# VHH binders against o29008, part 27

Target 1, 271 residues: o29008
Amino acid sequence: MDREEIKVAVLRMEGTNCEDETVKAFRSLGVEAEAVHIKQFYSDMIRFEEQRSVFDYQCLVFPGGFSAGDYIRAGAIFSARVKSVLRKDIEEFIKMGYPILGICNGFQVLVELGALPGFDEDKPLAEKPEMALAMNDSSRFECRPTLLKKESEKCIFVKNLKKDVVMFPVAHAEGKVVFPSGKEDEYLERLTSNDQIVFRYVDEKGDYAGYPWNPNGSFYNIAGICNATHTVFGLMPHPERAFFGYQVGRREGYGDGYCIFRSVVDYLEKL
Short names: E, the ipSAE of ESMFold2; O, the ipSAE of OpenDDE; V2, 0.75 times the mean of E and O plus 0.25 times the DockQ between their complexes.

## First folded at step 6 (VHH; framework vhh_3k1k_2)

Design b2 (at its last look DockQ between E and O 0.26; V2 from the best seeds 0.00; counts 0 for: pae E 18.6 > 2, grease 25.7 > 24.2)
Fold by OpenDDE, look of step 6:
Structure b2 (fold): chain B 271 residues (1-271), chain A 122 residues (1-122)
Amino acid sequence: as target 1 above (271 residues)
Amino acid sequence: QVQLVESGGALVQPGGSLRLSCAASGFTFDYYTMRWYRQAPGKEREWVAGISGRGGRTSYEDSVKGRFTISRDDARNTVYLQMNSLKPEDTAVYYCAKHDWEDLYGDYTDYWGQGTQVTVSS
């Protein structure tokens, strides 16, 4: 589709206040983007001019930045609300091939929603969560730059990413990827065979390492994964905070996060 | 270029019915929310009804609920407004609109057609 027709919704709810960076990132790419409160999709108290439909958009983003200072169960609450009113729409949205991005808290939302790891193409949202983002092994809020190695060649969010290792900052207390007990090997095999691991934490040499390079203690150093159709992507680090050069200490240009958003636009232009 | 062309406006008696049409072009029609507005003489333009893209969710202002029905034919890039039980206070120029986006710090904007006159009078 034409770039001018591409519209992105950055979803928000009470307590979220960091969606502006994501909106700005998309707008800078020449597509329309706006922050949309979840109530705008279902509430009768919203004026019609402010009402929205999932299908008004070609990309949805669940952003990070819960204002309560932590992401404890924020994803669960957000997910519950989305599920109650938009489940079928979101499923159809995914089946249509439209991309969904979850950043930090948004990754948690996608997990709680059952969208990730999303092994079933015919059922984009599982009835129950099939993985979790648990408390960091450090039991601390981790706030630092991280190095991520690109792992997936099929995920549409990294199609334009040519660098092997990128730098995105993390800011979270619950970012540890965990799989159901006793199913770690099974899940790893499924993710690997379907090319669903998108980013893994690495050290300055590009090697897989533990803390602090793996800040949360994620299984297999996983920082981000996508669903089976490679159109739903969740990650704990913040690419929107590494989009512009000035965000990463550069005078001009773009940061490593640029490619994430540009990949979405390019994908939609070809869709 | 976005184009919206309304039709179907007429003079009708109170209690009568009328169906408005809006033909759209210049954009992927089924992706967008379409709206009907009306403007009576000496009054501000007000929204009447809306229908979302794809899902076809509908909404109405209170004064027209139960009387007006908005619908769309995506294959024909057309949105309709079926108006039943018309009243004199429904007299206005009716406009079709395509949703536009809000500036981060600004107001929502719409694309508009030329409008079609609806007059309800005995």
Scores: ipSAE 0.007, ipTM 0.234, lowest interface PAE 11.8, mean pLDDT 89
Fold by ESMFold2, look of step 6:
Structure b2 (fold): chain B 271 residues (1-271), chain A 122 residues (1-122)
Amino acid sequence: as target 1 above (271 residues)
Amino acid sequence: QVQLVESGGALVQPGGSLRLSCAASGFTFDYYTMRWYRQAPGKEREWVAGISGRGGRTSYEDSVKGRFTISRDDARNTVYLQMNSLKPEDTAVYYCAKHDWEDLYGDYTDYWGQGTQVTVSS
């Protein structure tokens, strides 16, 4: 489709707003992007000129950076509302092949919705969550750069990425990827066999390492995963905070996060 | 320029059926949510049904659910409202509307047709 026809919705809820970073990233690539409150998709209490359809957009982003920054208040409420009122719309959206990105708290939303790990192409939203993002092993808010090794060739969000290791910052208290007890090896096999592990935390040498390189203690150093169709992607690090060079200590140009957003645009232009 | 032209309104007896059409031009039709509204004399305009772009997801106001069906033909740039089991309460001018994305000024704009009169005699 033509780039001018692409629209991205960056979702939000009452009283909490995304920082403008994700909207700015997409707009800098020449696509239309806006912050959209979830009530705009379903509530008749919203002025009619502000009402929206999920299908007016070709990409949905569940952002991080809610005002409180925790899952219990902002993320959990957001997830519950999405599940109750948008579930069928989100299922259709995924089946149409349109991308969905969940960043930090947004990854937590996708997990709770049953969209990730998303093993079944025919049922893209599981009836119950099949993984969790738990309290960091450190029991503290982790805020720092992380190094991430690209592990997927099929995930549409990394097709434009040419580097083996990238840097995105983290800022979270609940980022530990866990799978059901006793099923970790089974889930790992399913994820690896279908190329669904997208990023893993590494050290400066590119080796998988524990704390502080794996800042939350995630199983298998997983920093981000995608679903079975490779079009729904969740990660704990913030690519939108590594999009412009100045965000990562460069005088000019772009940071490593640029390619995540550019890959979405490239995918949609070919779709 | 965006144009929406409704047609198919008529006088019918209770229990009858009617199919409304809305021909659209001046925009990339298959990307936009299209909606039907109606306005009875002395009442506010009310939403009746909507259909999303491309994917064709539909929604209905409770009083018409099961009786009305919205559909679209993207090849003909046309949205339809099939109205069955019509009641006197359905008497209204019916409008189609284009749900818009932000324009250059950030304004949300609904575009409306001229309307087509549906009258259900008791």
Scores: ipSAE 0.000, ipTM 0.130, lowest interface PAE 18.6, mean pLDDT 82
ESMFold2 (binder alone), look of step 6: mean pLDDT 82; pTM 0.835

Design b3 (at its last look DockQ between E and O 0.01; V2 from the best seeds 0.00; counts 0 for: pae E 18.1 > 2, placed apart)
Fold by ESMFold2, look of step 6:
Structure b3 (fold): chain B 271 residues (1-271), chain A 121 residues (1-121)
Amino acid sequence: as target 1 above (271 residues)
Amino acid sequence: QVQLVESGGALVQPGGSLRLSCAASGFTFDYYTMRWYRQAPGKEREWVAGISGRGGRTSYEDSVKGRFTISRDDARNTVYLQMNSLKPEDTAVYYCAKHDWELSGDYTDYWGQGTQVTVSS
């Protein structure tokens, strides 16, 4: 589709018109992007001009953020509201092949919806969650740069990525990827076989390493995964905070996060 | 069904110690972050301490740091809260909680019935 026709919804609960790093990133690429409060999708009491359908958009983003809430509970609160009012629409959106991005708390939302690990193309939302984002091994809020090795060739969010190792910052207390006890090897095989592991934490040499390089203790150093169709992507690091060069200490140009957002636009232009 | 059963609450003097226990069942215990909360009469429930699953990491509310220690025994599906140097402001019902993955509305932890801790002089 033409770039002028692409619209991105960045889902919010705190109202409208605040500046958002994710909205700015997409707008700088020439697509329409807006913050959309979830009430705009379902409330009859909202003005007609402010009413929205999920299907007005070709990409949904579940952002991170703790501007007004408990950092431990914020992702679950967001997920509960999305699940209550948007589950059926999101399921159809995924089946239509449209991309969904979950960043930090947004990754938690996708896990709780059953959209990730998302093994089944025909039933893209699992009945119950099949993984968790647990409290960091440190039991601390981790706020630091992370180095991430690209592990997927099929994930649409990394198609434009030219580097093998990228840097995105993290800021979370519950980011440890865990799978059900006794099923870790099974889940790893399923994810690996279908190219669903997108990023893994590495050290400065590009080697898989423990703390502090794996800041939360995630199983297999997993920092981000995608679903079976490679169109629903969740990660704990923040690519939107590494989009512009100035966010990562560069005088000019872009940070590594640029390619994540550019990859979405490129995918939609071909869809 | 998720079940959490707290025990060990008692009446103690200031400066005393107690150990609370929480027996858990109905879920894969070693996978989940477990937390202690407390609620004093007429006040909102507040977070006290947390311990990560399988990783053994701990975190504490500022007013209890250095006095309370959270621990877990994954083989026995039990979380403990060792409370030392108890103060009258620690008087509350203490609740064990599990992080909830299955939501039908507002986010909630699973809660036990609580165990009463009373610190009086």
Scores: ipSAE 0.000, ipTM 0.142, lowest interface PAE 18.1, mean pLDDT 82
Fold by OpenDDE, look of step 6:
Structure b3 (fold): chain B 271 residues (1-271), chain A 121 residues (1-121)
Amino acid sequence: as target 1 above (271 residues)
Amino acid sequence: QVQLVESGGALVQPGGSLRLSCAASGFTFDYYTMRWYRQAPGKEREWVAGISGRGGRTSYEDSVKGRFTISRDDARNTVYLQMNSLKPEDTAVYYCAKHDWELSGDYTDYWGQGTQVTVSS
């Protein structure tokens, strides 16, 4: 489709606070993007001019930050609210091949929605979560730059990424990727066989290492994964905070996060 | 370019029914929310109903709820407004509209020429 027709929704609700950078990133690429409150999709109290449909957009983003109710479990309240009103629409959205991005808290939301790891192509949202983003092994809020090795060749979000290792910052307390007890090997095999591991934490040499290079203690150093169709992508680091050069200490140009967003636009142009 | 052509307007008696059509072209129809507006003599144009793309979420102004139904046929690039139990106060020129994004992320509307609906005994 034409770039001028591409519209991106960065979803928000009470308590979210990281949508602006993502909106700005997409707009800078020449596509339309806006922050959309979840109530705009279902509330009758919203003026029609402000009402939205999932199908008004070609890309959805669950941004970083935090949402209301995340004190209990990260992403739980947001995901429950989304599922209650938009489940069928999101499933159809995914089946249509439209991309969904989850950053940090957004990754947590996608997990709670059952969208990730998303092994079943016919049921994009599992009935219940099939993985978790648990408390960091450090039991601390981790805020630091991370180095991520690109692992997937099929994920549409990294198709334009030529660098082997990129730098995205993390800022989270619950970013540890964990799989169901006793099924770690099974899940790993499924993810790897279908090229669903997108990023893994590495050290400055590009080697897989533990803390602090793996800031949260994620299984297999996983920083981000995509679903079986490679169109839904969740990651704990923040590519939107590494989009512009000035965000990463450069005077001009772009950061490593640029390629994540550009890949989405390129994908949609060919769709 | 975007084209919207309304039709179906007529003179009807109170309590009567009428179905308006709007044929659209020049854009990917099923991606966009379509709207009906109306403008009575001496009054400002007001929105009447809307239907979102694909999902087909509908919304109505309070005065037409239960009487009007908006629908769409994406295969025919057409949006409809079924008007039942018409009242004299429904008399107006009815317009079909398409939203478009502005650079700021706000919406602007494209309009058709309108079709006259007159409800009178």
Scores: ipSAE 0.090, ipTM 0.561, lowest interface PAE 2.4, mean pLDDT 90
ESMFold2 (binder alone), look of step 6: mean pLDDT 82; pTM 0.830

Design b4 (at its last look DockQ between E and O 0.01; V2 from the best seeds 0.00; counts 0 for: pae E 19.1 > 2, placed apart)
Fold by ESMFold2, look of step 6:
Structure b4 (fold): chain B 271 residues (1-271), chain A 122 residues (1-122)
Amino acid sequence: as target 1 above (271 residues)
Amino acid sequence: QVQLVESGGALVQPGGSLRLSCAASGFTFDYYTMRWYRQAPGKEREWVAGISGSGGRTSYEDSVKGRFTISRDDARNTVYLQMNSLKPEDTAVYYCAKHDWELPYGDYTDYWGQGTQVTVSS
């Protein structure tokens, strides 16, 4: 498809703030992107001109975008609304091969929907969540840069990533990746064998390390994963806050987050 | 096992029409995007058209837009390429392909048919 025909929806709900940085990132790459309130997909009280279908878009983003004091409870409120009105549409969207990105709260939403870890290509939304993002081991809101090692060759969101280790900031209180008790080794093997672990937290030498390099205590240092088809990606760090060079202390150019968004555009241009 | 069998290729005059068929078996057909590719002598295989698993989204290479139409019949596990207003530059072996989810940098497809020859003579 032509880049000018690509449309990205960055979703939001009443009482949450969707981060405009994601919209700006995609627009700077020449694609149409907009913040879309979830009511625009289902409410009869939305003016006709503002009504939307999920299928008007070729990429959905569940953004991070709450202040430290205004949590959407672990993504649960947002995911409950999405489940109630969009579940079937999201399932079909994934089956069509269109990308979905979940950043911070958005990763929590994808987990609650059953879209991640997303082991089953034929049933892309699990009936029940198969993992969680728990309270950080520190019991604190962690706001810091993190170093992330790229672990996946197949995830479409990292295809343009030239560096082995990237820097994205985190800002969360509930970012600890956990799997069902007693099944951790099984889940790790399934994720690893299908190239579904996308980023892991590392130290300055590129070695896997504990706190503060793993800021939340996530199992296996997992910072982000994708589903079995490599098109649904969730991560706790914020690539949209590392897209432009000025966000990471540079006068000009881009930060490491650029390649995440560029990879989506390149993927969609080839569909 | 996955099997894709193309048919319908023929010799036609410029401006003519053909309909290619691809019979698919060995996988859950309606879950997968299907694509047509073509390869002219001495050139690399190039993408022509694609259709989503539900049939709700189609896409085309620029030189065939408005002339070619991709469609699918899920009940018969078959994908079609209707080719109208054929030009000598459309001469190629046409291949049906099953969508592989590793698309931006790798092979668009892991599975190919044997191909069917389309020749547009002047």
Scores: ipSAE 0.000, ipTM 0.116, lowest interface PAE 19.1, mean pLDDT 82
Fold by OpenDDE, look of step 6:
Order: C-alpha cells, then structure tokens, then sequence
Structure b4 (fold): chain B 271 residues (1-271), chain A 122 residues (1-122)
C-alpha cells in the first residue's frame, strides 16, 4: 500500500504518557500516526470525531511508560481492558498480517494479552499468559543504555536492521523474561526453531553477559521476542528513544531505533 | 500549561456570517481532537462541533449542520468555526475545548478558553 495510506495507532490509557515519541517517529517516516485512547474504540459516550476502529489502522503500538493499574501487575489492567473489548478485532488484525509493536510496558501488555510468545498462529491471543515479565533480579528500577544483538531474520521489525548490535535504553522495574517453570528449555527450543528471539542483551564486546549488561536478569538474555508469524513484536528497551540522532548524542541523523520503525513502514508498503 | 484563546465573536444580523478562531498552546496540537461549545444565557453549555487530530473526522450538532464548518490549521495551532446563516438562537458565548483522557480515575476533562461572544440580532 502507499505510504500515505498507512495509519498507525499508538494506544494509550489513563496514566500512559510515553506515546509522543512513538507518534513522532512514525510521522517522521511520512505515515500517519496518532495517539489513540482505548476508550475511543468502545465508548458510546464519545463524539463521532473521536471514534476509532482497530481496522482504521495498519499498525498498532503499545507504548512504553506506565498505565493505570500497573501497581498490581505491569500491563495487567491495560491488557484486561483491551481483551474485554477488542480481543476479536486484535486477533483478526494479527491474522491479517498487520504489525503490532509493544515497547516496555507495551511488551508487558502483549504478554498479558497472550499475544507473546504467540506460538499458535490460529489463536493469536492465548486464553491466559504463557510467559511473564517479572521483577528485575536487582529488585531495582533499571534505567540505562543497553546493547542488543539482533537474533531474528524473520521478524518484520528488524528486516532493515543491518547492524548486528544496537543500543536502546531501558527504563523498567519488571523486565525479566520468565518462562513457565520446567518449560524453559521447551520454550527456548520453540522460539529458536521458529526464529522468534529478536534481541538479546550483550556486553560491549557483543558477548552474552549478566548484570549489568543484562539489566533485568532475563532468561537467555532475551530483550525482545515476536510471535510465530513474526508480526507481533515486544521488547523491553525503548527504540523510540533512540530514533533520532540527537536522542543518542549525535548531532544529526538517526539512532539505531530508526530501523525498527522503518522496517514496519517498508513491510506495510509491500503488504 | 494548556491555553486556549477564542476570538472572532461579534454582533451580526440574522443570515450573517462569522468565523471564530481558537489559538492553542501548551500541548502538541495536532495530536488532539478540538471542539467548539456554546453557552446561551440561562442555558447549559452545549457541544457544537468537533474535529479529529488528523482533521479527517468532523461532527456537528444537529441544529448547526449545513451552516457551521469546523476546521483546523495544525501549522498555526488554530481551530476555526465558520458560521453561516446565523440565527438569533445561535447567540451565545462560544468556547474552544481540548479533551484530556489522562485522568487517573478513568474520566476525562475539558480545557476551555475564556470564550468569545456571538450575538445575532436584527
């Protein structure tokens, strides 16, 4: 489809406040993007000009930050609301091949929705979460730049990423990738066999290392994964905060996050 | 800080036209739906028109359909209300509004300007 026809929705809820950078990133690529409150999809009290449908868009983004209710469990309230009103639409959206991105809190939401690890292509949203993003091993809020090694060749979000190691900042307290107890090896095998591991934390030499290079203690140093169809992608680091050069200490140009968003646009142009 | 400043209100005869403007600041203007409201003496404030952030969606109160047009210039952070075929019942203070969904308890609030007086009288 034409770039001018591409529309991106960055989803928001009460308490979310990190959607602006994501909207700006997409708009800079020449596509339409807007922050859309979840109520705009289901509320009968809003005016026509505020009403939205999932199918008005070709890409959905669950942004970083925090949302109302995250005091209980990260992403739980947001995911519950989404699931209650948009489950079928989102499933169809995924089946249509349209991309969904989850950043930090958004990754948490996708996990709670059952969209990740998303092993079942016929059921894009599991009935219950099949993995978790748990409290960091440090029991601290981690805020720092991280180095990520690209692992996937099939994920549509990294198709244009030629650089082997990228730098995205993290900012979270619950970013530890955890699989069901006793199923770690099974999950790892499934993820690996289907090329669903997208990013892994590495040190300055490009080697897999523990804390602080793995800031949260994620299993197998996983920083991001995609679903079986490689169109739903969640990661804890913030590519939107590394999109422009000035965000990463460069005077001009783009940061490593640029390729994530550009890959989405290129994918949609060919869809 | 969100600021909205309405202008363009005047005294006009029935059948006349006016164009109201609302200058916005303190937020990313093109991200948000803008609305016009009006309040006549002794009446409650009522919704008149709305325009989405992208400008692709507009809606109007039934009583003003076909007569009023809402538009926006994102480069100037301004929303407009073109009012044609004005009637005495259109007399009111007109307010520009921005909606905010970010209340933690699940509600939304409106930001308002000081309003501009429109009087339609022979």
Amino acid sequence: as target 1 above (271 residues)
Amino acid sequence: QVQLVESGGALVQPGGSLRLSCAASGFTFDYYTMRWYRQAPGKEREWVAGISGSGGRTSYEDSVKGRFTISRDDARNTVYLQMNSLKPEDTAVYYCAKHDWELPYGDYTDYWGQGTQVTVSS
Scores: ipSAE 0.148, ipTM 0.632, lowest interface PAE 2.2, mean pLDDT 90
ESMFold2 (binder alone), look of step 6: mean pLDDT 80; pTM 0.813

Design b5 (at its last look DockQ between E and O 0.51; V2 from the best seeds 0.00; counts 0 for: pae E 11.9 > 2)
Fold by OpenDDE, look of step 6:
Structure b5 (fold): chain B 271 residues (1-271), chain A 121 residues (1-121)
Amino acid sequence: as target 1 above (271 residues)
Amino acid sequence: QVQLVESGGALVQPGGSLRLSCAASGFTFDYYTMRWYRQAPGKEREWVAGISGSGGRTSYEDSVKGRFTISRDDARNTVYLQMNSLKPEDTAVYYCAKHDWEPYGDYTDYWGQGTQVTVSS
């Protein structure tokens, strides 16, 4: 489809606060993008000009930051609310091949929704979460730049990423990727066999290392994964905060996050 | 700082036409839904029309449907209200509003100073 026809929704709800950077990133690429409150998809109390449908868009983003309910469990309230009103639409959205991005808290939401690791192509949203983003091993809020090694060749979000290692900042307390107890090896095999591991934390030499290079203690240094169809992608680091050069200490140009968003646009142009 | 400045209000005869403008500044204009409200003497302020950020969705109060048209020029950060077939009951101060969601699920409208529209024979 034509770039001018592409519309992106950055989803928000009570407590969210990081959608603006993502909207700006997409708009800079020449596509339409807007922050859309979940109420706009289901509320009968809003006026027509505020009403939205999931199918008005070709890409959905669950942004980073804080959302309501994170005091209990990161992403739990957001995901529950989305699931209650938009489950079927989101499932169809995924089946149509339209991309969904989850950043930090958004990754947490996607996990709670059952969209990730998303092994079942016929059921894009599992009935219950099949993985977790747990409290960091440090038991602290981690806020720092991270180095990520590109692992996937099939994930549509990294299709035009040429760099082997990229730098995205993290800002989270619950970013530790954990799989069901006793099934770590099984999950790892499934993820690797289907090229679903997208990013892994590395040190300055590009080697897999522990803390602080792995800031949260994620299993297998996983920073981001995609579903089986490679169109739903969640990551803990913030590519939207590394989109423009000035965000990463450059006077001009783009940061490493540029390629994430550009890949989505390129994918949609060919869809 | 959000600023909205309405203009175009005037005295017109019944059946006449008028075009209101609202110049916006202090925010990314095309991100936000814009609305027109009006307040007649002794009455509460009422919603008249709205247009989404993309401009793809418009809605109107029943009493103005078919007569009023809301539009926007994002390049000029301006929202318009074309009013045709004006009636005496359309007499009011017309306000432009920026619709914005608050962090906790509520929304607020930012208002301009308003422009007076008077329809009288």
Scores: ipSAE 0.327, ipTM 0.738, lowest interface PAE 1.6, mean pLDDT 92
Fold by ESMFold2, look of step 6:
Order: sequence, then structure tokens, then C-alpha cells
Structure b5 (fold): chain B 271 residues (1-271), chain A 121 residues (1-121)
Amino acid sequence: as target 1 above (271 residues)
Amino acid sequence: QVQLVESGGALVQPGGSLRLSCAASGFTFDYYTMRWYRQAPGKEREWVAGISGSGGRTSYEDSVKGRFTISRDDARNTVYLQMNSLKPEDTAVYYCAKHDWEPYGDYTDYWGQGTQVTVSS
């Protein structure tokens, strides 16, 4: 499709606060992007200019950065609302091949919705969550740069990525990837065989290492995964905070996060 | 803090034209729907026009359709109301408003001070 026809919805509710960076990133690439409150998708009694359909968009983003200190309350409300009012629309959206990105708290939403790990392409939303993002091993809020090794060739969000290792910042208290007890090896085999592990935390030499390089203790150093169709992607680090050069200490140009967003645009232009 | 400053109100002859502007600050302007309202003395405030954050969706009250045009300049954080073919019935204080959503399934508008438009009869 033509770039000017691409529309991206960055979902908003109380407590989301990183939608600005994400909208700005997409708009700088020449696509239409806007922050959309989830109520705009399901209420027929709102003003016409506020009405939206999920299907008006070709990409949905669940942004990171819920407001201070209350993911349990704010994020749970967001997740529950998405599950109750958007589940069918999101399922169809995924089946149409349109990308969904979940950043930090947005990754948590995708897990809770059953969209990730997303093993079954014919049933893209599991009836119950098949993984979790648990409290960091440190029991601390981790706010630091992280180095991430690209592990997927099929994930549409990394097709434009030229580097083997990228740097995105993290800012979370609950980012530890865990799988059901006793199923870890099975889940690893399924994820690996279908190229669904997208990023893993590494040290400065590119080696898989523990804390502080794996800042939350995630199983297998997993920082981000995609679903079976490689179009639904969740990660704990914030590529939107590494998009412009000024966010990463450069006077001009882009940071490593640019390629994540550019890859979406490239994919949609060929779709 | 959200601030909205309307300007451009004036005394105008029937059939004339006027362009109102509203300078906005204190929020990420291009992410939000902007609206114009008006209130004549002794009447309730009424919605006049709205424009989405994308700028691609506009809507108008029936009595102003074809005569008024809402637009926005996101680089200048400004929303405009071009008013043509003005009638005495258009006499009112015009308010710029920022639309936002409340967590309880409702919405709220933030308001400016208003600018007086008077169409002499």
C-alpha cells in the first residue's frame, strides 16, 4: 500500500504516557499516526470526529510507560478493557496480517491478551496467558541502557535492522520473562523452531550474561518475542526512546530504534 | 497547564467573513481533537465544529455547514475557524476547546476565555 495510506493507532488509556514518542516516530517516517483512546473503538454515542474502527488502521501499538507507580491497577485495567471489548477485533486484525507492537507495559498487555507467545496462527489469541512478565530478580525498578542481540530473521519488525546488536533503554519493575513450570524446554523449542525469539539481552562483548546485562532475570535472556506469524511483537526495552539521535546522545541522525519503526513501514508498503 | 487563547472576534456586517484563531499550549497539540463552541447571551453553549488530531475528520453543526470551515496548523499549535456568510444569528462568544477522555468512560473539554463575534443586524 502507499505510505500515505498507512495509519497507525497508538492506544491510549489512563496511565499510558509514552504514546507521544511512538506517534512522533511513525509520523517522522511519513505515515499517519495518532494516539487513540480505546473507548473510541467501541462507543457509538461519541462525537463523529472521535469515532474510530480498529480496521481504519494497519498497525496497532500498545505503548510503554504507564504513569508512575501503579501497573497493577492501571495496567490491569487496560489489559482487562482490551480483553473485554477489543478481543475479537484484535484477533481479526492479526489474521489480516497487520502488525501489532507492544512496548514494555504493552508487551505485558499482549501476554495477558494471549497474543504472545502466540503459537497458533489459526487461533492467534490463546484463551489464557501462556507466559508471564514477573517481578525483576533484583526486586528493583531497572532503568538502564541494554544491549540486545537480534535473534530472528522472520520477524517483520527487525527486517530493516542492519546491526547484530542494538541498544534500547529499559525502565520497568516487572520484566522477567517466565514460562509455565516444567514447560520451559518445550516452549524454547517451539519458539526457536519458528524463529519467534526476536531479541536477547547480551553484554558488551555480545555474550549472554546475567545481571546487570540481563536486567530482570528473564528466562534465556529473552528481551522480546513475536507470534507464529511474526507480525505481533512484544519487547521490554523501549525502541521509541532510541529512535532519534538526540535520545541517545547524538546531535543528529537516528538511534537503533529507528529500524524497528522503519521495518513496520517497509512491511506495510509491500502488504 | 492547558492554555487556549482565542482571538479574531470582531464586529462584522451580515454576509461578511471572519477568521478566528486559537493558540494552544500545555499539551501535545496534534494528538487531540479540537473544537469550537459558541454561546449567545442567555443561551446554552453549543457545539459548532470539531477537527480530529489527525486533521482528517471534521464535523459541523447543521446551521454552519457550508459557511464555516475548521482547520488546524500543528506546527503553530493553532486551530482556526473560517466563518463566511455571517448572519446575525452567529453573534456569540466563541470558545476554543481541547477534547480529552476521562477514565470513567466520558470525556471533558478544556476551554479558552472566548472571543466576541458580533454580526450587526
Scores: ipSAE 0.000, ipTM 0.316, lowest interface PAE 11.9, mean pLDDT 85
ESMFold2 (binder alone), look of step 6: mean pLDDT 81; pTM 0.825

